# VHH binders against Flagellar brake protein YcgR (ycgR), part 209

Target 1, 263 residues: Flagellar brake protein YcgR (ycgR), of Thauera aminoaromatica (c4kar8)
Amino acid sequence: MAELSTPSPASPAPLDGGRGDELEKFTLRGARQILQLLQDLITHRGLITAHTGGGHSFMTAVLKVDEERGRVVLDPSPDPQANRRALAAPRLTCVTQLDGIRIQFPLVGLGEGQDKGRPALFAPLPAEMLRLQRREFYRLQVPLAHELSCLLKAEDLARKPVEVSARVIDIGAGGVAVVVPTGAAEFVIGGTLPACRLALPDGEPIELDLEVRNLNRQTQRNGTEQLRVGLRFAALPRAADTRIQRYIFKTERALNAKARGGL
Short names: E, the ipSAE of ESMFold2; O, the ipSAE of OpenDDE; V2, 0.75 times the mean of E and O plus 0.25 times the DockQ between their complexes.

## First folded at step 17 (VHH)

Design LD95 (from DX1 with S52T; framework vhh_7pa5_2)
Fold by ESMFold2-Fast, scan of step 17:
Structure LD95 (fold): chain B 263 residues (1-263), chain A 121 residues (1-121)
Amino acid sequence: as target 1 above (263 residues)
Amino acid sequence: QVQLVESGGGMVQPGGSLRLSCAASGFTFSTYAMSWVRRAPGKGPEWVSYITPLGGSTDYADSVKGRFTISRDNAKNTLYLQMNSLKPEDTALYYCARDLDLWDSGRFDIWGQGTQVTVSS
């Protein structure tokens, strides 16, 4: 049952808005920085997956940055249907990767026309661009055999303190996802759980402050109800970050070695 | 072993059609704009057609516009030139060329060996 989770640098899937606060520190908003990053995509020939919504996407590229008009020139799709979907979409979510760096940005107000007598798609310069290295967004699907747990300090429905041992299902540099029985504790999106304890295989539990990012109720095929809780590391000391990264890399190497040794 | 290999040339009567192919290897084909360039007997190289990396935009020399169609199959690393309504003046050695610029076309670094197209009665 051991699995590796995404997103990876090669994955075209967009990152969720539920990671907003975690991703804010990696979001570029300076006009010069945005122009420089777009120019880097041109120089290094970065292909872009543009998501138009409804599960649809197409491949494009930034062909030119028009600083005077404040817009980018994009390669249209050779599929006219994809271009029609893109033009009808209220927004494109653009995802690309350059030397292990994931770049993601929105484009709003897509139009079509000509530049130098050639058909092109145009969009205003993005107001923001996300720039992340793999280690900053990668999620490892935790092997069941590791029995990774996090002791959550929360409140029940009567506002009384409660401690819940939650199973960790995935882990990354920025947080964990855990599963708890429905009704075990009350969680509020944006709320902080102080002094929680993450148990890694090597060494003592790591004491962490966790912020609730998302909540998903799941019913399994057998009718069992579980709550999946996404938790962000509110502040991560260097020593804790080093231990978490070491666990992720060590486990990933072991899973990759197992995959090579057996189908 | 960055290489471009053209094929599909031959002899054809005026009004006939040919489809040229260019097989690319040794580089990420889908990230480059590509062009077709021809050299007629006694003349210098003449640019014929251009296509963007994903194939969403194309351009043509006035002499071939409406008769030639450039296309690409990035999954097969292949560039094509469909030539219709051929004229004797289209007789030339046709080259596939890799364009270093994504939009400001015209800076070529890798060329194929060419494929001969002869249009005569």
Scores: ipSAE 0.676, ipTM 0.857, lowest interface PAE 1.0, mean pLDDT 86

Design LD96 (from DX1 with D59E; framework vhh_7pa5_2)
Fold by ESMFold2-Fast, scan of step 17:
Structure LD96 (fold): chain B 263 residues (1-263), chain A 121 residues (1-121)
Amino acid sequence: as target 1 above (263 residues)
Amino acid sequence: QVQLVESGGGMVQPGGSLRLSCAASGFTFSTYAMSWVRRAPGKGPEWVSYISPLGGSTEYADSVKGRFTISRDNAKNTLYLQMNSLKPEDTALYYCARDLDLWDSGRFDIWGQGTQVTVSS
């Protein structure tokens, strides 16, 4: 079980603010781009999971973009309590998917009313919208049996070079999360680890540069401390990218087959 | 194969009630707005009622407002029309229609075969 699991592009779970800098290149802020993406949601009939906070959410859809009034028209929930929670919330986090592309956006200032005798929820146009492809965001939880490791080339507290073999706990198109013993090396967010070696089950280790994106210290039940390090692939060669994607695809298929075998 | 199949029509006395059903198949029902449209003998088609994709928004023609209730069960891919206080003027063939527009409704691409409702003494 992973307390800190990363959601996939198809997951209805919202992305957190700690990933904002990583996701900036996928964030739309232009009025034209926002209007176009909202129209794409209408045209492709994208259902939206709207999170109202406190673990509550409801299903909605963008029914219309009212450009003259600068607002979206949303389908109310048939559950009146869901609508009351939404109207009381300071912010909705909306999550949807179009053709494998994850779309997430905030709505602030939700109101209710009627248009053409039809009840509706209204909100001002969002100031930003996140647009992510599945391959750029999906994180596979690595099976323990695969014994996936990455040899990290880092520095210790005295700034001396050190090599640390780290267990890979998840992997995606953009990077890996690894676990290292606390104190084995010093990691700085934004720092680059050059010429690290990622060991996949098929073939020779892949040499790659990794950028430190996040750090999380966790204490195991036995009292042992370990450091979880999120690492981004920098300048990944096409051959390496192909091998990583193949591993992810093959492992996903095997895990999905195993999950269905018990049913 | 995209299909809509109506049922639940029949003969009732004035003041009676009927519940119409429309079974949808071959498409993602929950992503479409739906309408009921009727055709009375010797008259053109009349739009009766609208329901949004998730069922949170409904609209009715003035002739049926307060008497008819549209609803949907997206888990069962089924649209309903509860008809109360029926009048002879409600006698018509009732069609389930898939609405191409989510809000500015009126463009229908898929229709059912219709179910006959006859209100007579």
Scores: ipSAE 0.678, ipTM 0.875, lowest interface PAE 1.3, mean pLDDT 86

Design LD97 (from DX1 with D59Y; framework vhh_7pa5_2)
Fold by ESMFold2-Fast, scan of step 17:
Structure LD97 (fold): chain B 263 residues (1-263), chain A 121 residues (1-121)
Amino acid sequence: as target 1 above (263 residues)
Amino acid sequence: QVQLVESGGGMVQPGGSLRLSCAASGFTFSTYAMSWVRRAPGKGPEWVSYISPLGGSTYYADSVKGRFTISRDNAKNTLYLQMNSLKPEDTALYYCARDLDLWDSGRFDIWGQGTQVTVSS
């Protein structure tokens, strides 16, 4: 009989590969940045959950960085079966958290050996490392009662300028998702919508540039089609960032308080 | 209250075996490398053995290699030293030590009181 561990909501499960493009800005690829982050894991004694695929994982730690050989030294599992599974895996997905920062990175080419007679697992330095604070990942589902809207400056089918008031359905530090009626405007992934206006409840609309990141067509029960548009904040001003974060925090607190009061 | 408490010492004849234990409390035991250090009568301290945070990597002084085995149980916050083929020269007070460095070893900040091992005919 197979035994399965139920994943906890608090589990450090790897982030979905379908969000790769959204996470690129949080991905470190510079050799010095990668070396520094690995050294931070050593300094702060960060324990790592290494996912070997097929729902399997084990606990490890970076013991040292060998810059001359271009590799990391990892603590083997005291469970030999976990080590055999790790060595057989084509890739490890390593996940850790340090002071509220989520760190995730791949290791490819894991080997077993010794350093000065001391047994260890070795892997080449990762080519990339994801470093993400909760604020950069979190998306608040906007309460319908807030009537949050964004006035989009776009183009119609004839490439004529058009302004569309779109309902904001979710919001985070990096962007918003909005819904518009199908045919209201043309959107191109990677296109920039200049001087749009985001209306928050507590103040004047925020003027900002938005980049189209994704498009999803949805058909409602009444047969009406709507378009969900994912929009990234381009060069978000400091004051706007502060207002958006304040709205998210206040709304989350109010929703949590309402849920607790209902219990 | 960060504390290490050793036990398991005693008297044994040459060729005998002993198992030392070190109970850790007041800190996240599984994130620290640990070492055993001994002090023989009339001599300075000698590092004996090292174990990595998760227990997958161990290292020994040449004087004990092949005879001693270090291990840990992170669920019980306990460090062990299995000592086999004991010699009179192993007679010492044995200390459990917490290492601030994961790999380099040598920055010990917390020590136990020690447990006495005496190997005699």
Scores: ipSAE 0.618, ipTM 0.844, lowest interface PAE 1.4, mean pLDDT 85

Design LD98 (from DX1 with D59H; framework vhh_7pa5_2)
Fold by ESMFold2-Fast, scan of step 17:
Structure LD98 (fold): chain B 263 residues (1-263), chain A 121 residues (1-121)
Amino acid sequence: as target 1 above (263 residues)
Amino acid sequence: QVQLVESGGGMVQPGGSLRLSCAASGFTFSTYAMSWVRRAPGKGPEWVSYISPLGGSTHYADSVKGRFTISRDNAKNTLYLQMNSLKPEDTALYYCARDLDLWDSGRFDIWGQGTQVTVSS
């Protein structure tokens, strides 16, 4: 099975809140968009894993969107203890998946009651909902044997132009993470690296512009420090996007087959 | 193939009990609300009971409230109706039905063949 830095769309685990800036473009805040997405969960019968904190969760479903009262009607757990934990929680983190689209949203102010004699959990409509296709957040850990590299156009410590061949350690639809030796180049968050070249195992290198999103110093097993650089694809042609996705899916399938003894 | 198969009906005296079962196949049982509906001789269908997809919400017709209990086992794809304190007026063919509406019940698309319950002295 492929090692992942980000949960797959099928994973019930919540995405890290520290990724807020990266996930903003996938976050819905319009009332009509939120209502439509909740209705899509009902129409497509999406089961929801609701995380109540402390490692606890239960399965639920949106039974109804009550637009007049501005609330969702949720299926209570048949386990009364799960319902008590949910009602005591300051928030629920709800995670679901429909046809490869991951949906995540908070619910605050959960209550219990009845509607026409039917017991239910009620919560105000969420203020925001995250909607991600698998391709938007999946990160493949790149096998060392593939020797994927990206030639970065950056500046050294004296601010002189340098080209650095960096090893790609993970790759997704939105970008790559690379490692460089400390001191090989200087990177600043928000800085643009123009005309870099991503070398996949097959074909010509892909020329692309990269934006520096994060920097993390790592200590290697031999005690030397490396810089891990997170890079966003600033503008990606369709042909390049297709090649990157093909590499990701092909590699994931091969790793899954090998893990099951199929290779 | 999408299928619902009821069982557990039979003849019982007033005050007796029966447990009906409904085996579901061919669809993701845990994502659907389910209902029991009965039809007495010479009468139209009467909705009896509802259960939400995860089983946390149940509802009953006034005629059976306090006597019948609906439940489900999603791991076994099975719906149940425990019927206690049976009365002659409970005599009917009992159907399990798949409800397309998760909350506002009434749009049934798949029905079983029914199981006969006869309550007589």
Scores: ipSAE 0.628, ipTM 0.861, lowest interface PAE 1.6, mean pLDDT 86

## First folded at step 18 (VHH)

Design MA2 (from LB1 with K65E; framework vhh_7pa5_2; at its last look DockQ between E and O 0.66; V2 from the best seeds 0.75)
Fold by OpenDDE, look of step 18:
Structure MA2 (fold): chain B 263 residues (1-263), chain A 121 residues (1-121)
Amino acid sequence: as target 1 above (263 residues)
Amino acid sequence: QVQLVESGGGMVQPGGSLRLSCAASGFPFSSYWMSWVRRAPGKGPEWVSTISDSGGSESYADSVEGRFTISRDNAKNTLYLQMNSLKPEDTALYYCAREYYEDFGPWFDHWGQGTQVTVSS
């Protein structure tokens, strides 16, 4: 009777999408620094989006830092279902901004209770907080006029291969977000879309593998549903990375010039 | 510098209507998805609605679906929220927020000071 070794729960994907070495410079691990940053979030009434996985998120805020108990107190969602998902999640990914700097931190061991007679969520203090100042983690919002597209190789409900042309809404070094018509393909979070083609204005499409990371449904005014898909670059050749970075840089420069009245 | 300035809040009776506006500046407004978020007294913040960059797609929280309408004028760099059939539970500070969508999902990197909406008899 071969003891089927229950596959060890896959360690939560690193916050860094595999760029761990580069992110270390921006990761706060000091207890004092973490406490200060959390306090700053309180002071500035920072709106935090907490991701519970599976494409679900809720908004929260840090209410209090309890240094004695080593915990952070968060606002619960007005949606009971969101709170249930949060409590069931092995990890929350919290994302916010302070003073123009993106802040990301994980929370584990979430519990519910009361703080001063009000419902609250509790978690141990985060072990790390990521402060991203660099362009490397910047996602360019693609101008509508660029009509940037990505040909997705996916499957339909019958598992038949289909190709879907998706509009790219944002692009960064780590991935893209796209919009597709609902029903055009079946997307599975964690699934890989092989040999997709990203069309950039400066040349031939880039062939790349994409990992589905997030799904978000939207409704058009005409009643038609659309799906936003967050995609991670699963394997990006160096040459492709360079092209993407060049595009981002060029576009940002153009946008800034226009904003200054130069265009 | 990115600026979002909300306006149009006020006091209204249950069943009444308000239209909120958000004036955006300091960034290419037409390139961003935009959202409304609200925070009621003594409660956590909640997402209300999101609209696509082009204005062609929108989404709503269940609590406001059918009553609220999000829209935008990219030529005016302005976001709107039409609120109809207002209820006391809609009383909150309403924020205009700039949305990002990454691999982990949506998040907000900028928001205004908010505009107060009070629904009371």
Scores: ipSAE 0.867, ipTM 0.950, lowest interface PAE 0.5, mean pLDDT 90
Fold by ESMFold2, look of step 18:
Structure MA2 (fold): chain B 263 residues (1-263), chain A 121 residues (1-121)
Amino acid sequence: as target 1 above (263 residues)
Amino acid sequence: QVQLVESGGGMVQPGGSLRLSCAASGFPFSSYWMSWVRRAPGKGPEWVSTISDSGGSESYADSVEGRFTISRDNAKNTLYLQMNSLKPEDTALYYCAREYYEDFGPWFDHWGQGTQVTVSS
């Protein structure tokens, strides 16, 4: 999404906390491998989302690889503000897919210029690229009928405690994403929400600490705004992890059996 | 298998209208946020619009706001884009894209082959 939301906190460096060892086996660091993967993205015309931080992103694609100068060349956004944010960002998190596999890579040192008379963005070749298999980072998109919710223990603008019941839109081994009305609470990327309660369909709610990882603003059809909040599990009790994994497994199994086109 | 099939493109004159459709299959469509992305000739991709899983929220690029309307029919597993007051700069290949949300924000893990929209006089 090329959202131009205001205001947003600066995005932290890509998070892989608690799973660093698992990510390393999917990390490409060889120059030849990186060049080939970038060439594959060019050949397959991969649609890349480039995240600039603060909940902002824009769409791009790899135009070419300039091997002699050690640079990758990207399409600029048609939105000048998106390009300005990209040039000001300390790094871009680029993500796309190739043959159903998630491809992710950082770009640093982004600059602007021309490539054969065409506006373009330039960056040094990434030092690493991730090729992530679905199972390792699967995020179940929660069926609306399940009405999963999470009670967030947050603060308002005056730093007074407030509780917000938020709909869970996805859930994985490492966290959840939720939606809340804008203004229901103040969220800060990197902030911790202690003693939140995740309501699964079976049994009592799970108490867990959450860390805010991303904020994304959306407009509702009635003109009001909502906030999509990416939350990481800080410390997950073993019993809670078991219940979450069972929910994901059973729901995915049921959804796979029914996944078909429109009627 | 996940499939997204766009249709409804064609040639129209400036000021005309078109309605794009995207038939989704192989996944629980109603659980996913969905987007339209376009790619004009000789240009990179541009995000156009996003709609939430329930259809309760939507967003648009500034260049199309007020002219385009995204919608979905979860019973039919279909995404739509109503395009009014079309301009030559709307000429592009239009993709239906499926969204995932991660710690760094949303991204697209699948898209279709696209349907061509050409606006010329």
Scores: ipSAE 0.706, ipTM 0.906, lowest interface PAE 1.1, mean pLDDT 85
ESMFold2 (binder alone), look of step 18: mean pLDDT 84; pTM 0.839

Design MC1 (from LA92 with T58E; framework vhh_7n9e_1; at its last look DockQ between E and O 0.46; V2 from the best seeds 0.66)
Fold by OpenDDE, look of step 18:
Structure MC1 (fold): chain B 263 residues (1-263), chain A 119 residues (1-119)
Amino acid sequence: as target 1 above (263 residues)
Amino acid sequence: DVQLVESGGGLVQAGGSLRLSCAASGFTFSSYAMYWGRQAPGKGREWVSGISSGGGSEAYASSVKGRFTISRDNAKNTLYLQMNNLKPEDTALYYCAKQDYEWGYFSYWGQGTQVTVSS
């Protein structure tokens, strides 16, 4: 019975559909930065999914950073089998999030022991940590009352052109996020949607090219699945940029006024 | 468990062609966009191409546009990359990757297949 070595699920390194060089911007390699981020995980009691390969994972947390010994202390799994897999794995891929930011880091050289009389897992400090900020640009959450929409020019499964009216949920200088019904069109990261139309409240729609940068499936409270599409402005005329900036500024001002007990 | 196995790499002369394959298992292949990436020696991983779940939409990096063609056979759970007019700068380990719809990035890739383009 040849034990089909379940190929170790390659650690989900977020390949941003962007240039490989973009990932480097999000990679922390400085010892101080790494230590600080680990401390932040401790402070916030961040739960970590530790991937051991073969499709197996367990929940853990960073309990302590031992700077003197250059190691991180992890909470072991309540499942002894998970711990055995972790110890046998050549690499542990840890995935978590802090403040909505995905964090990923590898641990190599995992061992077991005790910390203050309690079972613990130990590993050398990671050489690098990936901290993925979803967007480099500030994004204004669009008030529902504004009913911003973007007419997307896409293709269906048959590669037939389709127009999809999408609600804009956030907007920034670099792009928009929209929601569409699942199956409304075919999307792929890196894909271009030409001659789309962004509708702002202040005038005629802006025609622009959009690039798909992110795709997220979301389940609404009512159980309906939607696709959130992050879109970058591929080419934005200066006049359009000015309009977008004006809208953002005006909306932010209004929201702030409201938050202060104003109108 | 998600498994991706790349094949079809090799040594080819500049101007030559290769066809890469990626066999997928452990998930509903037809429900996910799929991608090709590559990593050249001493460089980071870069996105090469993508195809939507149904194959209705394709995307290409500017560096490979017009030379590479991505395709998929959902019945066979297989992703393909036809590479034509290969250049020395295309030398890399090529990976196939699965869409992550939770985080909006690529999450899973295989061991890769080496493509070497000689001058």
Scores: ipSAE 0.709, ipTM 0.911, lowest interface PAE 0.6, mean pLDDT 87
Fold by ESMFold2, look of step 18:
Structure MC1 (fold): chain B 263 residues (1-263), chain A 119 residues (1-119)
Amino acid sequence: as target 1 above (263 residues)
Amino acid sequence: DVQLVESGGGLVQAGGSLRLSCAASGFTFSSYAMYWGRQAPGKGREWVSGISSGGGSEAYASSVKGRFTISRDNAKNTLYLQMNNLKPEDTALYYCAKQDYEWGYFSYWGQGTQVTVSS
């Protein structure tokens, strides 16, 4: 019974979560892709936060990839206790950014040694790397003059229904991003907002179900906090899809005409 | 320094119940949405449930809806997962996670707690 209650003594990674099938599409497992991404981190001198478990971490970098031995070489911490924690950890969870894209990967079997006379940490190449680039699909930036809004049917702190009129800042085939004042409603990734209403310039608002996919906090220049809510269209009816696609197409054509100095 | 410590796992018979806890420190717990995820052997990590910062909104994976209940006690900096009518498919290492408002998603920080459901 005790063994089953304590299945892993080391910190599992602070990997970004979401629905498992969605996260899988951002996971690299090809050897060539992994090597190239590691090389990009070396070239761009990406700083890495390496998590050792128990809330401990240290800053490091990938110094090189030793393809012949199938391992990565990491910069050790100047703090000897951080290095000892890393070497004692069953796995090291590495978190970094490359060009604003969040990258995460596990390392197991960490060892210490020397690399050309300099202290270094070594581990086998990771079997997988997460490169979280969530905006793969086109999103039209909505012109302010269009004043697109979406009426969100959400819940407040007391779990009572609340309606929030949210400005739409971008729109694509699969969803919208909106902004609301911080605290206007309670949002959580994975939450569904049934029977919301998207107001397009022509025609009646579209009734649709939305799913919360991401939540960012932003501070405006005046110090006001707002929440940027990424929303996916759930089960979009054909008529609604057609109206959304038509809006996107017409708006893009109009923006392109203005950019070329046309009529 | 963010710290999340999961507990409450164990061995349980199918149809049984367990309550998981996640003790949080190193951040203002009440300002963050919180989540549970799980990882079964040979499978990828799966989102299980989430709860908004004030507790006003909850979300569940289809596989657990109606059986699991997420809750939080902001005065005690603790997140909970009540797991009822457990099935062998629920066997996994369970993790809690903190919303990351800069990146827009959430991150797992703890070691997890093992849940094993026997038939």
Scores: ipSAE 0.736, ipTM 0.927, lowest interface PAE 0.8, mean pLDDT 83
ESMFold2 (binder alone), look of step 18: mean pLDDT 84; pTM 0.852

